# VHH binders against q54xt6r319to509: the designs that were tried, part 2

Target 1, 191 residues: q54xt6r319to509
Amino acid sequence: MALSTITEREKSDIPMIIDKSIQFLLLEENITQEGIFRVSPNQKQLTDLKNNVNAGYITTLDGIDDAHLISSFVKAFLREMPIPLFTFDLYHSLVDCVINEEKYDCDKIKISNAIVLVLQKLPKPNFLLAKSLISLLWKISTKSSQNKMTTSNLAVTVAPNVLYPKLLDIRSLTNANATIEFIISNFNNIF

## First folded at step 4 (VHH; framework vhh_etentamig_d1)

Design a12
Fold by ESMFold2-Fast, scan of step 4:
Structure a12 (fold): chain B 191 residues (1-191), chain A 120 residues (1-120)
Amino acid sequence: as target 1 above (191 residues)
Amino acid sequence: EVQLLESGGGLVQPGGSLRLSCAASGFTFSSYAMSWVRQAPGKGPEWVSGISGSGGSTYYADSVKGRFTISRDNSKNTLYLQMNSLRAEDTAVYYCAKDIEGYYPEFDYRGQGTLVTVSS
């Protein structure tokens, strides 16, 4: 299902189950879990959760107490979107801000300002979900001494699911990782 | 400095075969598990295959199991992917990746990739 279809149906800013998942992961007991967003859950449990959510059988996370299951569920939701979260249309514009950093004097504020202008072109549901996701990832990275997940580690696991081109592009995976790592690290300047 | 260089891609007919290579340098190759990851046009990356540092254990995605074979030559710091019975759906840029963990492969030090096009 398209992101706009879900949010219009639910009359919400972002899909409710994803919002609940993000709030669950922000709890201190979950955000400090070693390898959050990296460690794979039990694959049957993940498949069952995805199927039950899609069938409408699960609308809350009541009874679920597994940060690795919920973070993997969030990644699966992002990966399975018909169009990546940051869209095909904005892929090159976003990547160019980071890869061609010399154009902005390698100044993090100037690069962040360029990214802000690109992100303002996102559909509202995509922008709001991106803001919530990057906020979560930034908070996780602030606890990297406990959870072992730096901004680089988070970008490697998340970026390929949210930012990729429509046409074959050599180095697209590396470019996506660098771009999302920058956005996480500069969350306070971008969102 | 860590470097990975993929090669061996090209245009091939459905049912054909290709052998991909990845030359690694700048790290102790035999100490790390290695993987092949691909990205098809308009798609996110898909993990294809992995091999332990010693070469004693190999792993495959269901989509390629029985058709692809991963191997390595630690004396030459080279990773290989033998691709048989190729399908149009195998069309993608293929990357070799250094895997930091065996249970959940995390990929670092990717090279520029090598393009495989399966077309009649």
Scores: ipSAE 0.000, ipTM 0.296, lowest interface PAE 14.1, mean pLDDT 84

Design a13
Fold by ESMFold2-Fast, scan of step 4:
Structure a13 (fold): chain B 191 residues (1-191), chain A 121 residues (1-121)
Amino acid sequence: as target 1 above (191 residues)
Amino acid sequence: EVQLLESGGGLVQPGGSLRLSCAASGFTFSSYAMSWVRQAPGKGPEWVSGISGSGGSTYYADSVKGRFTISRDNSKNTLYLQMNSLRAEDTAVYYCARVDYSSGWYEFDYRGQGTLVTVSS
């Protein structure tokens, strides 16, 4: 289902279950969990959660106390979107900002400004969800001494689910990882 | 430093065969379950196949059962995917991935750079 269909139906800025999931992961006891977004949850529990959410049986996270289950649920939701979060249309524009850094004198502020201009072309629901997601990932990375998840580690686990082209080339994953890593690291300059 | 390097991709006609390899370094290869994951044009990643650290257990996505065979050579730190009866819908970048936990075949802590497989006439 399209992201805009969900947010219009719910009269929300981002899907409510995803907003609740992000808020849950921001709690101190969850954001400090070693391997957050990397560690695999119980597979049956993840499948059950996805099915119950899709059926409308679960609208809250009451009774769930597993950061690895909720972070994996967020990744699955993003992966299963019909169009990637950052869209097909903006893939090459976003990646080009990072891989062609010489065009911007390798200046992180100039690269960040170029990215901002591209992101302003995102549909509103995609922009708001991207901002919330990247904010979460940046906050997780500030706790990397405890959770062992650097911006690079987070980019490797998340980028393939949110940024990919319609026509694949051999460098697509590496370029997506580098781009998302840059956006996480420069969250305060971009959003 | 964990490194995974895929090779063996290329252009192949429908009905053809191709064998992918993944050279692993920087960790005790035999201690980890491994997976192959692919990403088709315009789609998110799809888990294809998994193999236990010893090689004693193998698992396949329904879309590839009977056509693909996963194997490993722990003495060479190499993972393989033998792909037979290839179809246009198998066109994708194929990634070698290290499984973080044995129960989570779809979850990985490291992926390689990928190798492109194009199935076209």
Scores: ipSAE 0.000, ipTM 0.107, lowest interface PAE 23.3, mean pLDDT 84

Design a14
Fold by ESMFold2-Fast, scan of step 4:
Parts: sequence; C-alpha cells; structure tokens
Structure a14 (fold): chain B 191 residues (1-191), chain A 121 residues (1-121)
Amino acid sequence: as target 1 above (191 residues)
Amino acid sequence: EVQLLESGGGLVQPGGSLRLSCAASGFTFSSYAMSWVRQAPGKGPEWVSGISGSGGSTYYADSVKGRFTISRDNSKNTLYLQMNSLRAEDTAVYYCAKLDYGSGSYEYDYRGQGTLVTVSS
C-alpha cells in the first residue's frame, strides 16, 4: 500500500504502527540490544506480526518485548513499500551527492546541503518517515559500544530496503550503502 | 573472494516451471546459510527463500510459499530454486546470496547480474 494512502486513512504524519515501533526501539532496554536491526527473529513470528497488523488485530505493541522482532518488522515494512522510502525519482540525485563528493570539495557540510535540497523534493509522508527512521538509526549508532551497530553496520542492513534503482546491479547496493551511511552520520546537518 | 554464478532463468508462460542454479566458490559453502533474493522492475529487492548450511531448515517468503522449493548440494557447492506455478508477479532478476548470521552481518553478497526470469504469455 502507498505510504500516503496509509497516513491519509489514519490521519497521521507517519503510519501509526511504525511510529509506535520506532518509539519502542528508542527505549533504553531495546536500543542497547546487541545486533539491533541485524539479528533476525524467526520467520514465523515476523509473518504472524505482519499478518495481524494487516488484519487490524494489532494496533499497539502491547505484550511484545522483542527488539529484534520489532526492528525486523520495521525493515519488512520499508522493504515491502511499492515505491522505496527515498523514491525512484530521487535515487540518482541522492547517490550522486555522495559518490561524486569531489563536486563538493569532499566537504561534508556542502554534501549535506546538497542532500537537504534533494530530500525537500520528497512527498511529506516520505520525508517525515525518513526523518524518524534516520533519527532512530543515528541514536542506535551512538550506543555502538553496547549494541555493536555502527553507522556502517546500520547502512548495510537498512539501505537496500529504502534506497534502490529500478534495476539492481552489484554496484547499486554499494552506492546505496555509502549514501545511507553518510545520511546517518550527518543526521544533525541534514534533518 | 566470494563468487556466485546464477543460471537457469528464461521466458516461461504463467503456470510453468523453472529451476535456478547458483554455483558458489571462494568460501566453505556448507558452513553458510544461503538465500535467493529477487528484484522486479521498479521494485526493491525481495528476499525469497533461505536454507541453512546443512540443508536441514528452509524458509520462504509468503508470496512464494507452497510454489517454490529451495535446496542445496554441498558436494557440488550449488544452490537451487525450483519454481512451480509461476505467475506474472514472479518476473524479476534472481540473485543467490550469502548471509552471515554468525558475525551479526546480514548483508547480501551478490556477484554478477543474476539470472532473469520473465513470466509472460
């Protein structure tokens, strides 16, 4: 389902269940879990959660205390969007900011400013969800001594689900990873 | 260096079958879980199926469960995907992928352009 369809139906800025999932993961007991966003739950638990959410049986995360299940649920939601979070239209513009860093004198502030201009072209629901997601990933990376998840580790697990072209090749994954790693690392200059 | 070479794609009619193969080299094949990942035109990558190093456990995406069967031959370092009852929505480039569950890294190791499966009448 399109992101805008969900947010319009719910009268929310971002899908409510995803907002609740992000808030759950931001709790100290969950954000410090080793391998958060990396460790897979079993497929049956994830499938059951997705089906129950889609059927309307679950509107809250009451009774769920598994950070790996909820982070995997967030990744699955992002992966299964009909259009990637950062959109197909902006893929080349975003990647070019990071891959062609010489255009910006390899200056992180200039690159961040270029990225901001591209992100301003996102539909409002996509921008707000991206901001919430990157904020979470940045926060997780600040606790990497406990959770073992650096900005690079987070980019590897998340980038393929949110930033990809219409035709995938081996270089597309590397470029997406580098781009999302930059955005996480420079969260305070971009959002 | 890890090398994965996919084959077996092609044009097939709805309801048809194809068997994909992936020849692996550069690592101890039997020690790693393997997956099939696909990317349809205009879509992000979708994990399709996974198999443990021993072959004792298999997992499937809901979209393919009951139609696709993953298997491996550790003596030949080869991963397979048997695809039955193919549908137009199965049209995609299929990649075999190595996932490292032990080190806590869950990224896909892709090599080459995969193998194209087109389901059309």
Scores: ipSAE 0.000, ipTM 0.092, lowest interface PAE 22.0, mean pLDDT 82

Design a15
Fold by ESMFold2-Fast, scan of step 4:
Structure a15 (fold): chain B 191 residues (1-191), chain A 120 residues (1-120)
Amino acid sequence: as target 1 above (191 residues)
Amino acid sequence: EVQLLESGGGLVQPGGSLRLSCAASGFTFSNYAMSWVRQAPGKGPEWVSGISGSGGSTYYADSVKGRFTISRDNSKNTLYLQMNSLRAEDTAVYYCAKDQYSSGWEFDYRGQGTLVTVSS
C-alpha cells in the first residue's frame, strides 16, 4: 500500500504501527542494544509480525520485547514501500547536494539548507516519516559507545531501503549511503 | 583501488541451488568483514548475509536464514554465497560488499553484480 493510503485511512501523520515501533526503539533498554538495525531477529517471529500487521490483526506491540525484531520490522516496511521513502523523483537532487559539496563550499550549513529545499518537495507523509526515522537514527548514533552503531553504520543498513534510483549500479549505493549519513549527522540543521 | 568482481549467477528452477563467488583485490582481504547485498527488480537493495574477516562469525537476513551459507577463502581473496532451496523471490542482482570496520557494518560497494533468476 502507498504511504498516503495508509495515513489517510488511519487519519495519522505516519503509519501508527511504525510510529509505535519508533517509540519502542527509543526506550533506553532498546536503543542501547548492540547492533540495533543490523542484527537479524528470529525469522518466524518477523514473518508472523509482518503477516499479522498486514492482515490488521496487530495494531500494537504489546507482548513484544525484542529490539532486533522491531528494528528489522521497520527496515522491512521501508524496503517494501512501492516507492522509496525519499522517492525516485528526488533521488538525484538529494544525492547531488552531498556528492557535489564543493558547490556549497563544503559548508555543512549550506549543504543542509540545500537538502532542506529538496526535502520540502516530498509528499507530506514521506516528509513526516523521514523526519521521525532520521530522528531515531540520530539518537541511536548518540549511543554508539553502547550499541556500536555509528552514523555510518546506520546509513549503510538503512540507506539502501529508503534512497535508490530506478536503475541500480554500484555508485548509486555508495552515493545513497553518503547522503543518508550526512542527513543523520546533520539532523539538527535539516529537521 | 578496491575491486570486487561477482560471478556465478544464472537461471535456476525453484528449489535449485547456485553458488556465487566474489573475487576481491586492492585491500588486505582477511582484515575486513564482507557482505552480500541484493536488489530485486523494482525493489530497494537488501542486505543478505555477512561474514567476519576471520570467518568466525556469520550473519543472515531472516529471508535467507537456513537456506543460504556465506563463506570465504582468505588464501584466495574470495567470498562465496551458497544458495539452496531457491525461491522466485530470490530473483535479484547480487552484489559483493566490503565492510570497512571490524564490526562488519559499513559497506563499500565496487562490483557490477551478478544476476540470479529463479524461474521455471
Scores: ipSAE 0.000, ipTM 0.112, lowest interface PAE 20.3, mean pLDDT 82

Design a17
Fold by ESMFold2-Fast, scan of step 4:
Structure a17 (fold): chain B 191 residues (1-191), chain A 119 residues (1-119)
Amino acid sequence: as target 1 above (191 residues)
Amino acid sequence: EVQLLESGGGLVQPGGSLRLSCAASGFTFSSYAMSWVRQAPGKGPEWVSGISGSGGSTYYADSVKGRFTISRDNSKNTLYLQMNSLRAEDTAVYYCAKGDLYSGEFDYRGQGTLVTVSS
């Protein structure tokens, strides 16, 4: 199902279950979990959660107290979108802002401004979900002394699920990781 | 620092074979499960195969069962994927991943190796 179909049906800015998942992960007890977004959950529980959400049986996270389950659920949702969160159309434009940093004098403010211009072309639901997701990832990285998840660590686990081209080559992963790492690190300049 | 380096990809005809390798460093290789994950053009990541730290247990996605074989050599810190009876839909960048056998987590994976299956 397309992201816009879900948000239009729910009359929401981002899918409600994903918004609830992000709010859950922002709680102090969850955001400080070592390896958040890296540690794999019980796979049966993840599959069951995904199936129950898709069937409409689960609309709240009541009774769930596992940050690794909920962060993996968010990653699975992003991975399974028909079009990546940052879209195929904007992949090269976004990546080029970071890999061609010399065009912007290697100035992070100028690069951030270029990224802002590209992100303004995202469909509204994609932009709002991206803002919410990157905000969460930035906040997680500010607690890296406790959770051991730097911006680089978060980019490695999240980037492949949200930013990839239609035609792949061996540099696609490296470019996506670098791009998402930059966006997380410069959240306050971009969103 | 965990490092993974994939190699062995290339262009092959349908029905052909390739053997992928992953050289691991920066951790006690034999203590961790390892996985192969692929990403096809225009698709998200797909977990392909996993192997326990000892090599005693192996797991495969339904799409590759009977065609692919995962193995490891703990004395060389190397993970392998033997790919037989290759199909056009196996075209993807293949990544070596440390950790969980099932989830396809991209923790400390390398740059990947491109496998193209075309006639």
Scores: ipSAE 0.000, ipTM 0.295, lowest interface PAE 14.1, mean pLDDT 85

Design a20
Fold by ESMFold2-Fast, scan of step 4:
Structure a20 (fold): chain B 191 residues (1-191), chain A 121 residues (1-121)
Amino acid sequence: as target 1 above (191 residues)
Amino acid sequence: EVQLLESGGGLVQPGGSLRLSCAASGFTFSSYAMSWVRQAPGKGPEWVSGISGSGGSTYYADSVKGRFTISRDNSKNTLYLQMNSLRAEDTAVYYCAKDTEWGYSGEFDYRGQGTLVTVSS
């Protein structure tokens, strides 16, 4: 289902189950888990969670204490969106900000300002979910000494699920990774 | 550093075959499960096939079962995907992916540059 359809039905800023998942991952015991967003959960548990959420049987994360299950659930939600979180329309504009950094004197503030202008064109639900997601990823990266997940590690696992073009490009994955890594690293300048 | 270099993509007609290769370096290749992941135009990444570190176990997405064969040569640090009976819907950039766990988990923390496969008349 489209992101805007979900948030309109729920009268929420971001899908409620995703908001709850992000809040769960922000807990100290979860955010410090080694390999968060990288380590795979039990695949049956992930499939069961997805099916139960889709069927309406699960509306809270009560009784779940597995950070790898919840982070993988978030990635699956993002991957299965009909249009990527950062949209097809903005893919080239966002990537261009990072890949052509010389245009901005390789200045992270100027690049961040260019990205802000592009992100302002996102639909409100996409912008709000992106802000919440990148905030979480930035927080995870600040604890990389414990969880071993740097901004680069997080970009590799998350970027392909949120930023990809409508037309095939052999460098699409590399460009997406670099772009999301920059956005995570510069969260405070962008959001 | 982990490096993965895919090759073997190209333009083929429906019903044709291609063999993809992935040269790996920067990690103990035989210790990690490897996968092929593809990204079709306008779609997110789709896991295609996986193989355990030893090569003793192989896994396939339902869309490719019976048509694709994954294999590896640990002495050469190389992963392969033999693609037969290709269909228009197999058109995608194919990525070599290192699994995050020893064995096979189906989640990936590194991917290469990719190789383009176009199935068209």
Scores: ipSAE 0.000, ipTM 0.280, lowest interface PAE 16.3, mean pLDDT 86

Design c11
Fold by ESMFold2-Fast, scan of step 4:
Structure c11 (fold): chain B 191 residues (1-191), chain A 119 residues (1-119)
Amino acid sequence: as target 1 above (191 residues)
Amino acid sequence: EVQLLESGGGLVQPGGSLRLSCAASGFTFSDYEMSWVRQAPGKGPEWVSGISGSGGSTYYADSVKGRFTISRDNSKNTLYLQMNSLRAEDTAVYYCAKDWYSGEYFDYRGQGTLVTVSS
């Protein structure tokens, strides 16, 4: 289902199960897990979780105590959206802010301001989910001495699931990684 | 400097076969698990296959299991993906990715090679 369809049905700002997943991952015991967002969970457990959520059998994370399962569930949800979180329409505008940094004197504040203008064009549900996601990733990166996940590591695992073009582009993974890494690193200037 | 160079992509008809190669340099190839990752038009990336440093263990996504075979030649620092019984849904840019031990992940993926499956 489209993101807006889910949030309209639930009368929520972001999908409730995803909001609960993000809050779970923000707990100190989970955010410090080595390889969070990188370590693969048991694939059958992930498939079962996805199917049970889709069927409406699971609406809470009660009984689940596995940060790697929940972070992978979040990535799977983002990857399986019909339109990527940052949308097809904004892909080139967003990537251009980072790839053509010379337009902004290679100044991170000017680049951040350009990104803010692009992000303001996102549908409200997409903007709110993006803000929550990037906030989580930024907080994870502040604990990289414990969890071993730098902004670069987080971008590699997450970026290609949320930012990609409609037409095949051989540079799409590199562009997505660079763009999301910048946004995570400059969270306080962008959101 | 870690470098990965993919090759072997091209146009192929459904049911056909194609072999992808990835030439690696700048690191001790045999010490690292290697992976193939693809990105289809309008979709996010999908992990396809992985192989241990020694080549003794291989792993596959359910969508390609039984059709694709990953292998490596550590003497040539080269990773391979043999793709059989190709389908339209296999159309994607295929990337070679280096996986290293605790704390660093797929940062050295290559520039990719395009596979188009159409009649």
Scores: ipSAE 0.012, ipTM 0.432, lowest interface PAE 8.7, mean pLDDT 85

Design c5
Fold by ESMFold2-Fast, scan of step 4:
Structure c5 (fold): chain B 191 residues (1-191), chain A 119 residues (1-119)
Amino acid sequence: as target 1 above (191 residues)
Amino acid sequence: EVQLLESGGGLVQPGGSLRLSCAASGFTFSSYDMSWVRQAPGKGPEWVSGISGSGGSTYYADSVKGRFTISRDNSKNTLYLQMNSLRAEDTAVYYCATDLYSGYWMDVRGQGTLVTVSS
């Protein structure tokens, strides 16, 4: 389902199950888990969770106490969106803010301001979900001494699921990783 | 002059196995984390697997865990992906890429190698 279809049906800013997942991962006991967003969960548990959520059988995370399962569920949700979170239309605009030759001539504040202007073109549900996701990833990175997940580690695991062009080039993945790493690192200047 | 050249793709039946190789040149291979990434027809790219520069740490996407094995031979500047128990869903162009776990971005272009899993 399209993101807007879900949020309109639920009368929510972001899909409720994803909002609950993000709030669960923000808990101190979960955000400090080593390898959060990187460690793979039990595949049957992940498949069962996805199927039960899609069927409407699960609307809360009651009884679930596994940060690796919930972070993997969030990645799967993002990966399975029909259009990437940051959209196809904005891919080149976002990447160009970080990767073009101006990346060395412009300071971080100027680059952040350019990204803000691009992000303002996102549909509201995409913008709100992106803000919540990047906020979570930024907070995880502040705990990297405990969880071992730096901004670059998080970008590598998340970027391919949220930012990619219609036509893939090998540089697309490196560019997406660098772009998402910048956005996480500069969360306070962008959101 | 940094180059990555993938090979080993082909047509295989479901349940089959295939080994991909990536020959790297133009940089100090052992100093960089490496990844395999794939793109299925009509889909976005998916990170598949990663390996540290030393080869001491390996990581896998949930979709391939238990079926694929990443490895490297730093003496030959070569990255490998052993793919077992192949499924139709594994059909994709597979790319060799530099892993950003070190925080460095490397401008590298590869053509990829096509893997088709079909009866």
Scores: ipSAE 0.000, ipTM 0.173, lowest interface PAE 15.8, mean pLDDT 82

